# Designs tried in a protein design chat: VH-VL binders against p40593. Part 17

Target 1, 148 residues: p40593
Amino acid sequence: MIHPLIQRLTTTLGYPLLDADGLDRQVRTQPFSVLFFAGDPQRFPEALDVAVILPELVKAFPQLAPALIAGADEARLQGRYGFSVWPSLVFLAGERYLGCLSRVLDWGEYLERIPAILAGENEDLPRIPVLSPESGTPSCSPMETSES
Short names: E, the ipSAE of ESMFold2; O, the ipSAE of OpenDDE; V2, 0.75 times the mean of E and O plus 0.25 times the DockQ between their complexes.

## First folded at step 5 (VH-VL)

Design k3 (framework fv_firastotug)
Fold by ESMFold2-Fast, scan of step 5:
Structure k3 (fold): chain C 148 residues (1-148), chain A 121 residues (1-121), chain B 108 residues (1-108)
Amino acid sequence: as target 1 above (148 residues)
Amino acid sequence: EVQLVESGGGLVQPGGSLRLSCAASGYSISSGYYWSWIRQAPGKGLEWLARIYHSGSTYYSTSLKSRLTISRDNSKNTLYLQLNSLRAEDTAVYYCARDLYRGWYGPFDYWGQGTLVTVSS
Amino acid sequence: DIQLTQSPSSLSASVGDRVTITCRASQSVSSSYLAWYQQKPGKAPKLLIYGASSRATGIPSRFSGSGSGTDFTLTISSLQPEDFATYYCQQYYSTPYTFGQGTKVEIK
């Protein structure tokens, strides 16, 4: 059962739902992509907030081609982009990883951080880590940390 | 401790077929990496042949796609390459290799030692 | 298919020399989708540089890569005895992946 707010992105707004092969095609054809890794909204309720805000982000940054990642491939593709917190938005220039934003942010933080991420396309290095199955995955902003 | 070992090479007749194996050790081929086959004719450069992804999706060299099949067997942790309708020009050392990024295609960070295939009558 | 042309096809050099090898692509491969390999006789290629300029694990700092679009360069800043080998560029911007024809670096 897919939550209506997430389902709306594919059925009403026409965002593609990508498996690994669909992602390969997307990154070859789109100059910039924003990939939504929702996770299970029962476990990660902020995924519903990101589902609501994603269309507004696309309006603010029309150069971004949005897509969702199919649930069956989320864990496997997480290793490709090196995030550890759900939900996450992953930003790509073609095939190249530019950065990610995890959890839901305030609108002003999206407006500040996304341009900086997109500017990263000028770096020479691919940013995709090589991960072992047991190595864990780095967090994207904001990082969930224990308070002390 | 990641190692790739190719086998199945040797002398093959023109018009015949070959099936090469690439046994992986030290890691699982189902772990989300892309794997490729690359060949090198004696004294010549490198030629990419085919790629397989953990989902089973395959991609082939445009000039060879009608003669090539790439596959894998997760239970044996082994990659395969089948070549049909062999020609003298298929004489080469055949390598298997892993793409650098987990779940992403890229350059090849691990290579097997290669297996020589000679196509001659 | 994207064709890669290396220059020179071969060169002779002495230990301590700066060596530069160029790779020209028939189409743009962006700034991040080019790799360089070293191959010694009877051995599989070894990844040196990926993403045009990132050194692979364990690769000495004397190896560096640069370039974007269609023009790329591999530089060895001070050639060592173990560096005499054939060098290949490779694009991974699109399939089919393609390699340059190779540059043989020989002792002078």
Scores: ipSAE 0.006, ipTM 0.525, lowest interface PAE 11.3, mean pLDDT 81

Design k4 (framework fv_firastotug)
Fold by ESMFold2-Fast, scan of step 5:
Structure k4 (fold): chain C 148 residues (1-148), chain A 121 residues (1-121), chain B 108 residues (1-108)
Amino acid sequence: as target 1 above (148 residues)
Amino acid sequence: EVQLVESGGGLVQPGGSLRLSCAASGYSISSGYYWSWIRQAPGKGLEWLARIYHRGSTYYSTSLKSRLTISRDNSKNTLYLQLNSLRAEDTAVYYCARDLYRGWFGEFDYWGQGTLVTVSS
Amino acid sequence: DIQLTQSPSSLSASVGDRVTITCRASQSVSSSYLAWYQQKPGKAPKLLIYGASSRATGIPSRFSGSGSGTDFTLTISSLQPEDFATYYCQQYYSTPYTFGQGTKVEIK
C-alpha cells in the first residue's frame, strides 16, 4: 500500500483511495470505475507492474474512473467481488460488477479484454443472478482455474 | 482527425439488395471499438440498425435482423451493411458511426455524412 | 424495446432563452446510459451529452444534462443562433438502441 509506485497513484496522479464509504460514493457518481486491489507488493510483486500500467490503461480507456482500495478494506471487499488472486483490477458500471483482470497481462491482452468486459461480453458472468453458488471460486481470468 | 465516408447509396428497386460501405480514416477499425449503422427516413427520426465489435460479434435491430448483415474488412479499414428484400420503407439516409463505447455500447461520437438510399420502382 | 418519449415535440424560443427538453424512458436505463444529440437540416447528428450529464469534447458549457432512471433533461442555459436544431435523446442501456422522437427548437 505504501510502496512508492503505488503511492504515486494517489499522491501524484490524484487517484482516490477508497474505504467502504468512499466506494459507495464512487459507484453512485461514476458511470464506470476500475478499482485497483494491489495487496501487499512484498507478497504480490505483480502489483507494482499493474501500478505502472494502470495510468496507461486510463489513457486508453478515459471513460474509466480509477481508484485504489484502502488496505484495511481490501480483504473484505475481495469477498464482495469474489476474485481469488492479487493484484486485481475490478471493473464496474455504476454499482454493477462487470468483471475483473487478475495479475499483469500483456498490453494487447488489456486492449482486447477490457472492451469485452465493459460491453458485458464476459461469458463467465451469468445474465441471471445466481442465488446461492455452493461450489467454485470466482475467477477474474480463464487461466486462474487449475486443479493443482 | 477521424473521418467516416459512406458510399453505395442511390436508387434501387423493390425486392433488390444493397451493400453500403463506410471507409474509415485517421484510426483503425480493429482498435477495440464498436461500429454501428443508423438510418433516418425523410422527415423522420433516427433508427439504429446494427453494430459490430472488433472481435466480430454482431447485433441487429429485431425488426430487420432477417434482412441485415453487418461486416468489416480490417485490411481495407472499411465497414459494410447489406440489406436484402428492399421495400419502399427502407428509403432513408444511412449513417455509419463509431460507438465510443463507455462499457455499455451506445453513444456515437463520430458520424459519417450519410448516404441516401431511395427504394422505388 | 425501451421507448423514449421527448417533451415537447417542438418549441419556439428566442436567443438568450433557457430551453429545457425532457426525455422519459419506458423503463429504467440506470443512472447514466443516456445520450443527447443535436441535428441540423441536411447534417449528421452531433453528440452533445453522454452518460446523462457528461459534455462531449468541444461542446459549449451552456449545454447540460441531468436525470437518472426514467427521467432525463437537456438544458441550454442561454440559446444562441446556432442552437436552432432538432434534439434527440438515446438510451444505450440495452439493445436495440432507441432514440426519442426528437424535439425541434425553432426561432420565435
Scores: ipSAE 0.000, ipTM 0.486, lowest interface PAE 16.3, mean pLDDT 80

Design k5 (framework fv_firastotug)
Fold by ESMFold2-Fast, scan of step 5:
Structure k5 (fold): chain C 148 residues (1-148), chain A 121 residues (1-121), chain B 108 residues (1-108)
Amino acid sequence: as target 1 above (148 residues)
Amino acid sequence: EVQLVESGGGLVQPGGSLRLSCAASGYSISSGYYWSWIRQAPGKGLEWLARIYHSGSTYYSTSLKSRLTISRDNSKNTLYLQLNSLRAEDTAVYYCARDLYRGWFGEFDYWGQGTLVTVSS
Amino acid sequence: DIQLTQSPSSLSASVGDRVTITCRASQSVSSSYLAWYQQKPGKAPKLLIYGASSRATGIPSRFSGSGSGTDFTLTISSLQPEDFATYYCQQYWSYPYTFGQGTKVEIK
C-alpha cells in the first residue's frame, strides 16, 4: 500500500502519477517539471519528508509542474535519469535533464539550488551522474561532484 | 494459456476504414499491462502502430497518428484498432501484442497470430 | 525517431555454427530498452531477449544478447534446425517504438 503522505500528493493535491508514457506526455507539454521518485518509504523514510516539502517547493517555484512516478515504473525510469539514491527529485526543462536533488535537504538549500538548476548554471552539481566501469553505480546525490 | 486472437481483416477498398478486434484470453486486459498493435507488410519488417494502457492512455506512430484509433472494451476483454483513409500501403498482417508492464514496458511478450488486411479495389 | 539497422540483412549458416547479428541505433538507447524477436515463416514473432541481455521464459540458453548505447548483438552459440527464422531488434527507449529491418537466417 502507498503511504498516506505520498498518496495525498495525487488524491488531494492532484499531482499526476505518471507511468513512462505519461512522463513522455508531461515532458512534451510542460516547460519545467519536477519528478518525485519516492521509492519505498519504509526502506527510504526521507521520502516522507520530501513528500511534505514538495508542495512547498511548488509554491515557491510555481513554474515547476510536479508529478509522481508510479512505483512499478520507478526502476525503469531510474535508468533513464541515472540516479541510485532514494528519494530523488529530478528537474527537467521539457525533455531536457537539468539536474536532481536526492534525499531531503534543508529549506535554504532548496532555495539556493533549484534556481541554479532551472537556469542551467549549476556548476557545483553534475548534470547527469557519470557511470565509470569501476564504480558500477550511478548516483544523483545533492552533494555529488564529479572528480577527475 | 495466454492467447490473443485477431479478427476483422480481409479485402477492403482504398479510402475506406478498417476496424480490427483482438480477443484476449488467459489474462485480463484491465490488469496493469499495455497492449499494442504492430503490422507487417508482405515480405517486409515489423512496424509499431499504437499502444494503450489500462488507464486509457494511448500512443501512436507519428506517421499514422491522424488515421489511427486504439481502444479497448474491458467487459469483453477485447482490444480494437481503427484505421481510416486506407491506402494500398496499409496492406499487411496486423498483430496485437501485450507489452509487459512492471518496468519492462515496450517489449512484447505475447503476440496474436495476426489477421491479414488487403487494401485493393 | 531512432532508426535501427541490422547487419547482416541475411546469412546462410550450418547447424552448429555460431551466428552473430548486430543492431545499430541512430541514437543512444539504454541497454535495458532493447529486445530481440524471432519470427518463423508464417508465424507471429516470439520474444527472445529483453533489456538487451535478459532471456525470455522458455528461450534456450544458446540465445544471448549483449551491448549498450548504440551497438547491440544477438548471438546463437550453436545453430539448430529450428532456428531458421528472421530476427528483429526493437528499441523501447523512445516513441515511436521502432524495429530493425530484420536478419534472415537460412540453414544450409
Scores: ipSAE 0.000, ipTM 0.488, lowest interface PAE 16.5, mean pLDDT 80

Design k6 (framework fv_firastotug)
Fold by ESMFold2-Fast, scan of step 5:
Structure k6 (fold): chain C 148 residues (1-148), chain A 121 residues (1-121), chain B 108 residues (1-108)
Amino acid sequence: as target 1 above (148 residues)
Amino acid sequence: EVQLVESGGGLVQPGGSLRLSCAASGYSISSRYYWSWIRQAPGKGLEWLARIYHSGSTYYSTSLKSRLTISRDNSKNTLYLQLNSLRAEDTAVYYCARDLYRGWFGEFDYWGQGTLVTVSS
Amino acid sequence: DIQLTQSPSSLSASVGDRVTITCRASQSVSSSYLAWYQQKPGKAPKLLIYGASSRATGIPSRFSGSGSGTDFTLTISSLQPEDFATYYCQQYYSTPYTFGQGTKVEIK
């Protein structure tokens, strides 16, 4: 996208940049997806760190099909998946929401949490979650964004 | 050649504050490097204090998080560590170190010479 | 926090000796998130081994690392005069990054 480190994911590594229609196709064709919600790096500078580490996560978990979400759709799709913290990685099994990991984590934390998220697929989950703050949100990393 | 030089150490009083500098030469700190501060009390082992990422995002030792601020000035090619509410146990040699990203963070391939901080009344 | 314990804390050796230093972690640091450093008096630490077993650039072949999980070893196959120093292991599996207490290698 805007920043070269984020743009490299699409231009050099070939990760798809998905709008709503592209996401619909991705979840129908990929057994597992990791969706990168980067946000604005000026507001959320850890998005640059996640952009650097995401290729290494894909190497460690090759079953994951990575994709970026187009900036114009990020806020709307954040509402769908219900995470509160930017940047976030959202994990899907086909169309089913499995969980999310927000901000940058320790490598050991990724190695422990990603397998647990992927193993937690539940057939009772809705095809595409319709989420609201009042109804509760899917699990994300326990990392806190607020500093005050 | 690649070099890191710490400065700003010396004798400081308990309860005071300290700002350490680390001047980098032979390369730019604004490139894709990650940086830490590490300290060593006289005759003791090494303690990791803080990291700053390429993005400017910061991470801290949990025991010292409330007293530490790591920062950088890309125009001066310099890293900083601010330590507040100084205690006698903060007496140590303070090092800045470069983290070479080789698939993950946490290995320190270049270190400064260190600057001694003595906290004493 | 992950605690690293080195054994021995100190050893005496002669030039030409094979020296072995061990590092035990209080929990698994996987297969590769462990580094070894050499520190001489009055000097900053120097990276010897990263990724448990990979030798850093310019480090002599007499230095080698091995191990995984909780048990790691640094070996110096034929000790040289410049190798008398303190050696530290470090895990970078989880923050805070932690170091062992150090092993001092002294001349006999």
Scores: ipSAE 0.008, ipTM 0.620, lowest interface PAE 8.5, mean pLDDT 83

Design k7 (framework fv_umesolerbart)
Fold by ESMFold2-Fast, scan of step 5:
Structure k7 (fold): chain C 148 residues (1-148), chain A 121 residues (1-121), chain B 107 residues (1-107)
Amino acid sequence: as target 1 above (148 residues)
Amino acid sequence: EVQLVESGGDLVQPGGSLRLSCAASGFTFSSYYMNWVRQAPGKGLEWVSFISSSGSTIYYADSVKGRFTISRDNAKKSLYLQMTSLRAEDTAVYYCARDLYRGWFGSFDYWGQGTLVTVSS
Amino acid sequence: EIVMTQSPATLSVSPGERATLSCRASQSVSSYLAWYQQKPGQAPRRLIYGASTRATGIPARFSGSGSGTEFTLTISSLQSEDFAIYYCQQYYKWPYTFGGGTKVEIK
């Protein structure tokens, strides 16, 4: 069972649903990709918000080739791209990881952050990737939230 | 047959608290972003707060940050605004408003009739 | 925040005349701009979104134009029911902001 708003992306709009082999083909054939990691929308309901906005992001950034990741491969590939929050959009230049944006953002934030990511100017990316449980998990750019 | 009905407006003393509700009907409430907008008597419109369809993304106007809390209950098809530390300048008609989606966020296609909040001693 | 400035504050026109309302943003909002009409005692009604798209049921005499920082709402042949206050709103980014409004009144 797949939620209708997410299923629409593959059935009506023709976005590919990628397993590991499909992802390999995508990164070899597309100059830029945006990968949608939806997760379970019952657990992560913002995935429905991102499903609605993704086609509009593709219209605003037509160089992006959109794709969804098959549920069976989401957890494995999450480790590769280093996000901990669902849903997430992962941005690639061919095989190269450029950055990610987690949860739903306001439209102005997408318009500001996506060009910086595509230009390779994402300051949230470490220059030398390191993995350490004590230093925390790699994360995508956070959403704007109110502070106490 | 989309309807939004606000309630909870009242006369409150400065420093007091009040909870506003907005009851939605005629559409799938859980699929839409919602906003609160207010209008002081004889003044213009002022955006107050935004909440995404799931409730995970929330934004506030600077004038209300730390004092107001927006929330929603998708099972009850209701939107809420909890107001604390109320000031005379919070006196306004409060409207709930439905967003368009797909990159048209903040364009309010349906509004409730509003509920009046008066903050006065 | 993005400041929205509307001019004139008050526009006096006769029925059948053209009314042109201006809305200016302090920074580019691309085409993410809406226009609303509000009559006394009523909630606002959306007229235009995306700077130039008429909302469903809105008469053809209402038209919006502009992009970036300069926007206009035009009412080509003003009817008696069009006397109201008009607000522009940007939804390019949070916080969402409204203009101060233009009151269209009978000359």
Scores: ipSAE 0.000, ipTM 0.514, lowest interface PAE 15.8, mean pLDDT 83

Design k8 (framework fv_diridavumab)
Fold by ESMFold2-Fast, scan of step 5:
Structure k8 (fold): chain C 148 residues (1-148), chain A 122 residues (1-122), chain B 111 residues (1-111)
Amino acid sequence: as target 1 above (148 residues)
Amino acid sequence: EVQLVESGAEVKKPGSSVKVSCKASGGTFSSYAISWVRQAPGQGPEWMGGIIPIFGTAKYAPKFQGRVTITADDFAGTVYMELSSLRSEDTAMYYCARDLYRGWFGSYMDVWGKGTTVTVSS
Amino acid sequence: QSVLTQPPSVSAAPGQKVTISCSGSSSNIGDNYVSWYQQLPGTAPKLLIYDNNKRPSGIPDRFSGSKSGTSATLGITGLQTGDEANYYCGTWDSSLSAGYVFGGGTKLTVL
């Protein structure tokens, strides 16, 4: 089942766990959302670090409405938002994709990167990542080298 | 780029069912929903429903609820629309269209099939 | 009847401009993004505008969109004979009994 540190986000902190209908309502009703894609924490142990840090990020950026994606839908939505590295945080303005941050980052990096993402400074990127299964899902880490 | 290839024209009797297919060519449905839209002669387009293959879930317009079923076969890269209890007013061009799913409120259809003519006559 | 209202026809000469309106309610245009589609005789609809005012690659800047409140407009400048077509607005309807809805369509005649 789900790891206790991740389960705490839904059971203790009341973060929604979203399926397809829940995601539709979330992006319709919330001005800004941060979606947590944890993956399997045994395979991706940094997911536990992000689970601990996410409530602090929401405290620092109270305009963000946090949510988790239901485990069965995580892999399917991975292609949707264009990340290959687990865990990932996906940032939305309503339904509009703003960007993502993969792995656990230093606190100062979150404080620098999140405001830029929320300001739409990545508007040059496609609104929806378009991926083929053959290409693999691209990583959204801000530390990754640009192709061009 | 991606193309949507629809199955061939159908001539059906009243009371029968029709199943139309829509296959992705040059790409996949991985980040998209697929909508089915029909257009009767001399009328505008009418949304019948859509499926989000990555969630495996479908939504149907109220007018077609109970008569339409939309399914996806991800291995074949194909989406199907089956309409039952056919009547003469179901005579129309049936289109599949790629729908960018960012939540349904952000839906729009960027790639369209060429359409499948379905004629219902006795 | 369509839940989104468009004028049934508009006409203009080559080189002129036209504006096509699309009127709805708070549960559709008011709450959601509007798209516009062009349909030439005998062809499938083609996306012209999405997200109220964005153009897909390959759509010339003669086509523009806007949204204000519960209404949207499609603008076409520098009209060409090839623009003769039906134009449809479309959006999601958030009411309990609806899904994606299209306008009734506007037939553009270039005289």
Scores: ipSAE 0.006, ipTM 0.523, lowest interface PAE 13.0, mean pLDDT 81

## First folded at step 6 (VH-VL)

Design e19 (framework fv_umesolerbart; at its last look DockQ between E and O 0.05; V2 from the best seeds 0.00; counts 0 for: pae E 16.2 > 2, placed apart)
Fold by OpenDDE, look of step 6:
Structure e19 (fold): chain C 148 residues (1-148), chain A 125 residues (1-125), chain B 107 residues (1-107)
Amino acid sequence: as target 1 above (148 residues)
Amino acid sequence: EVQLVESGGDLVQPGGSLRLSCAASGFTFSSYYMNWVRQAPGKGLEWVSEISSSGSTIYYADSVKGRFTISRDNAKKSLYLQMTSLRAEDTAVYYCAKDIYTYEVSGKTYYFDYWGQGTLVTVSS
Amino acid sequence: EIVMTQSPATLSVSPGERATLSCRASQSVSSNLAWYQQKPGQAPRRLIYGASTRATGIPARFSGSGSGTEFTLTISSLQSEDFAIYYCQQYNNWPYTFGGGTKVEIK
């Protein structure tokens, strides 16, 4: 069961619940997004605090389109953005990753860090291992079976 | 093998318009950010424009903002640059350049792994 | 924007000699620096990324070093095919910027 505070984001506030396809749509339609990767609130109690803070952040930064990531897709989408700490707020400009704020921060820290993230000046961007283009994308090049 | 082939370069008058094309092959075009980079005769390289995989995120250099439009057709594996209000300073070889990433995961990592041979645009009265 | 300055503008070296090219950033770019080679009438070719990582298919005689504001491209033993213009590019801050290039010519 989704915790009531997290569920409130979707049911009461109308934040989209995104799977992988929903995320692709979100980034195509919204100039800026903040994605909430809540995780399991039993494992990560701070997720409940972030669930309370997120609506206030959206009020402070109205250019941000908020969304909740579906639990079943969190692990897969985490791999896309390379954060390792839960919960996390992932900031995007369209498809472009801008930064991540993990755990719960003080309100003042959010107000200080978010503008820098939105400006692309985030110094604390975890060095997401540059997946060397050589190693990561399995060339699912369909074997063109040359039927000779 | 990755190939990028630019076309559409021509001689135009100041104030004129021109559309460049880049045909891509040898990779999953729809997965990668694409760029235009130009080089004036005997000068260095200048980034012009970027477009995301889906085309939803676009950036321009200040020198071309409001005059140039980048676009892509993923089905045709093609990148485009519509140029308007051309100036003499726009005279350059225009290169299509592929980004190394399918998704920008850091917001700070951005370099080009493959370049086309370029197409020459000359703006002269 | 970050200004990238390359020196020297022209480097004259003999075949088999060591070539050292410098690239300076107006502010720190960490290790977010790439090097490109361009021959006349050809597309630029990526040589180095991450300041020191050699791209696939690039000969071992090419090496990159440095961090922050000072970077170096070294060609340990210049071959005939290495006479070209070399560009550095930072990708630490938007907008991404190139150096003016260094022309490596035969002495």
Scores: ipSAE 0.000, ipTM 0.575, lowest interface PAE 12.2, mean pLDDT 87
Fold by ESMFold2, look of step 6:
Structure e19 (fold): chain C 148 residues (1-148), chain A 125 residues (1-125), chain B 107 residues (1-107)
Amino acid sequence: as target 1 above (148 residues)
Amino acid sequence: EVQLVESGGDLVQPGGSLRLSCAASGFTFSSYYMNWVRQAPGKGLEWVSEISSSGSTIYYADSVKGRFTISRDNAKKSLYLQMTSLRAEDTAVYYCAKDIYTYEVSGKTYYFDYWGQGTLVTVSS
Amino acid sequence: EIVMTQSPATLSVSPGERATLSCRASQSVSSNLAWYQQKPGQAPRRLIYGASTRATGIPARFSGSGSGTEFTLTISSLQSEDFAIYYCQQYNNWPYTFGGGTKVEIK
C-alpha cells in the first residue's frame, strides 16, 4: 500500500509513523525532531527523493529524532505547522517550531540551512502555528525571502 | 490467533539482573510497536517501555530509565527486556503487549489489543 | 502526565443488575480512552476503545460513553463472568496512564 522507499523508513530504519497523538508524544520526549510529511508520492514524486535523503540527514545531524506523519491525520497536522508545499521536513525543539524545508534541496543547501534552523534563528515565530491551506501559508521552499 | 508468551521471570536479589523474553505468533510482528506493561502484586497497571516496529525508536517510563533496555529481533519474532539494578519496587508481573499502531494502519490508535499471560519478577533479599 | 482516577474502588452488584463505572482524567483526553477487563490470574483484555467502541467479540451489554475528562463504562444485565477488575487507560498523551481500577464483585 505505501511506496517501498517510504515504507523502508519505518520498517528498516524504525522511524515512527505518527498520528496526532503520536506527535504529541514525540514533541514531549525529544529535544529535536524532524517530521517528514511525504503526502501522496503519486501526486508529489519529490517525496521519494526526500525519503532517500532523510536517513543521510539524520546521520549528519544525529540530534534529530526523525518521524513520518500518518496519512489519515496528515492534512490536520500540516495545518498545525502552516506549510503549503509537499514534501516537507518540519523541525522542532521539543514542541517549539523551528522551521521547515519543502520539496527536495541540494545536499549543500541542507547542510547550510539545517544548522541555522537548529540554532533557532526563527525565534519570533509562534510555537506550532496553525494555518489553512486555502488561506495562504508561510513558505519554506528554497525561494523564500529573507523577511519570511 | 495472536499469541504472546513471556518468559524469564525469576526470584532475584536487589541489584541483580534479569532478561525477559516474549515470543510472538499469529501476526506480522515486524509491523507493530511492542510494549512492556507491569503490575505489582495487588496493584494496578504501569506502562514500562515501548519499541518501534524496527527497533530504532525506544521509550521508557521514568521509573526504569537507565536500568532497563528494550529490544526486539524481528527475524525471531521476539521482544526482550533486559533489567539491571533491580529494586524491590520492580517486583511485578511483566506483560508483553501488542500495540494496534502500525505503519500500515494510520490512525489515532495507541492502545493494547493483545496481551501475554505475564511472567513474574520477584526482587527480594 | 495525565492522572486517571477511577471510582468507586469496589462496586458490589447482583447478577442481572446494572453496573456503572467512572473514570476521570486530570485534563482532556478527547475520546482517546480504552477500557480493559482483568480477571484473577489472567492478563488484561481490551473491552472498549475510542471511549465508546466495543472491541471485536465484546458483548453488547458493555457500553462506554464520555469525552474530554469524564467517562463511564456501563455493564447492563451483569453476568457471572463479568465479575472482574476494570481499568481505564488514556492514550491521548505520553506516557500512557491507567486508572487505579474498579473491582466489580458479587453483592
Scores: ipSAE 0.000, ipTM 0.473, lowest interface PAE 16.2, mean pLDDT 81
ESMFold2 (binder alone), look of step 6: mean pLDDT 89; pTM 0.896

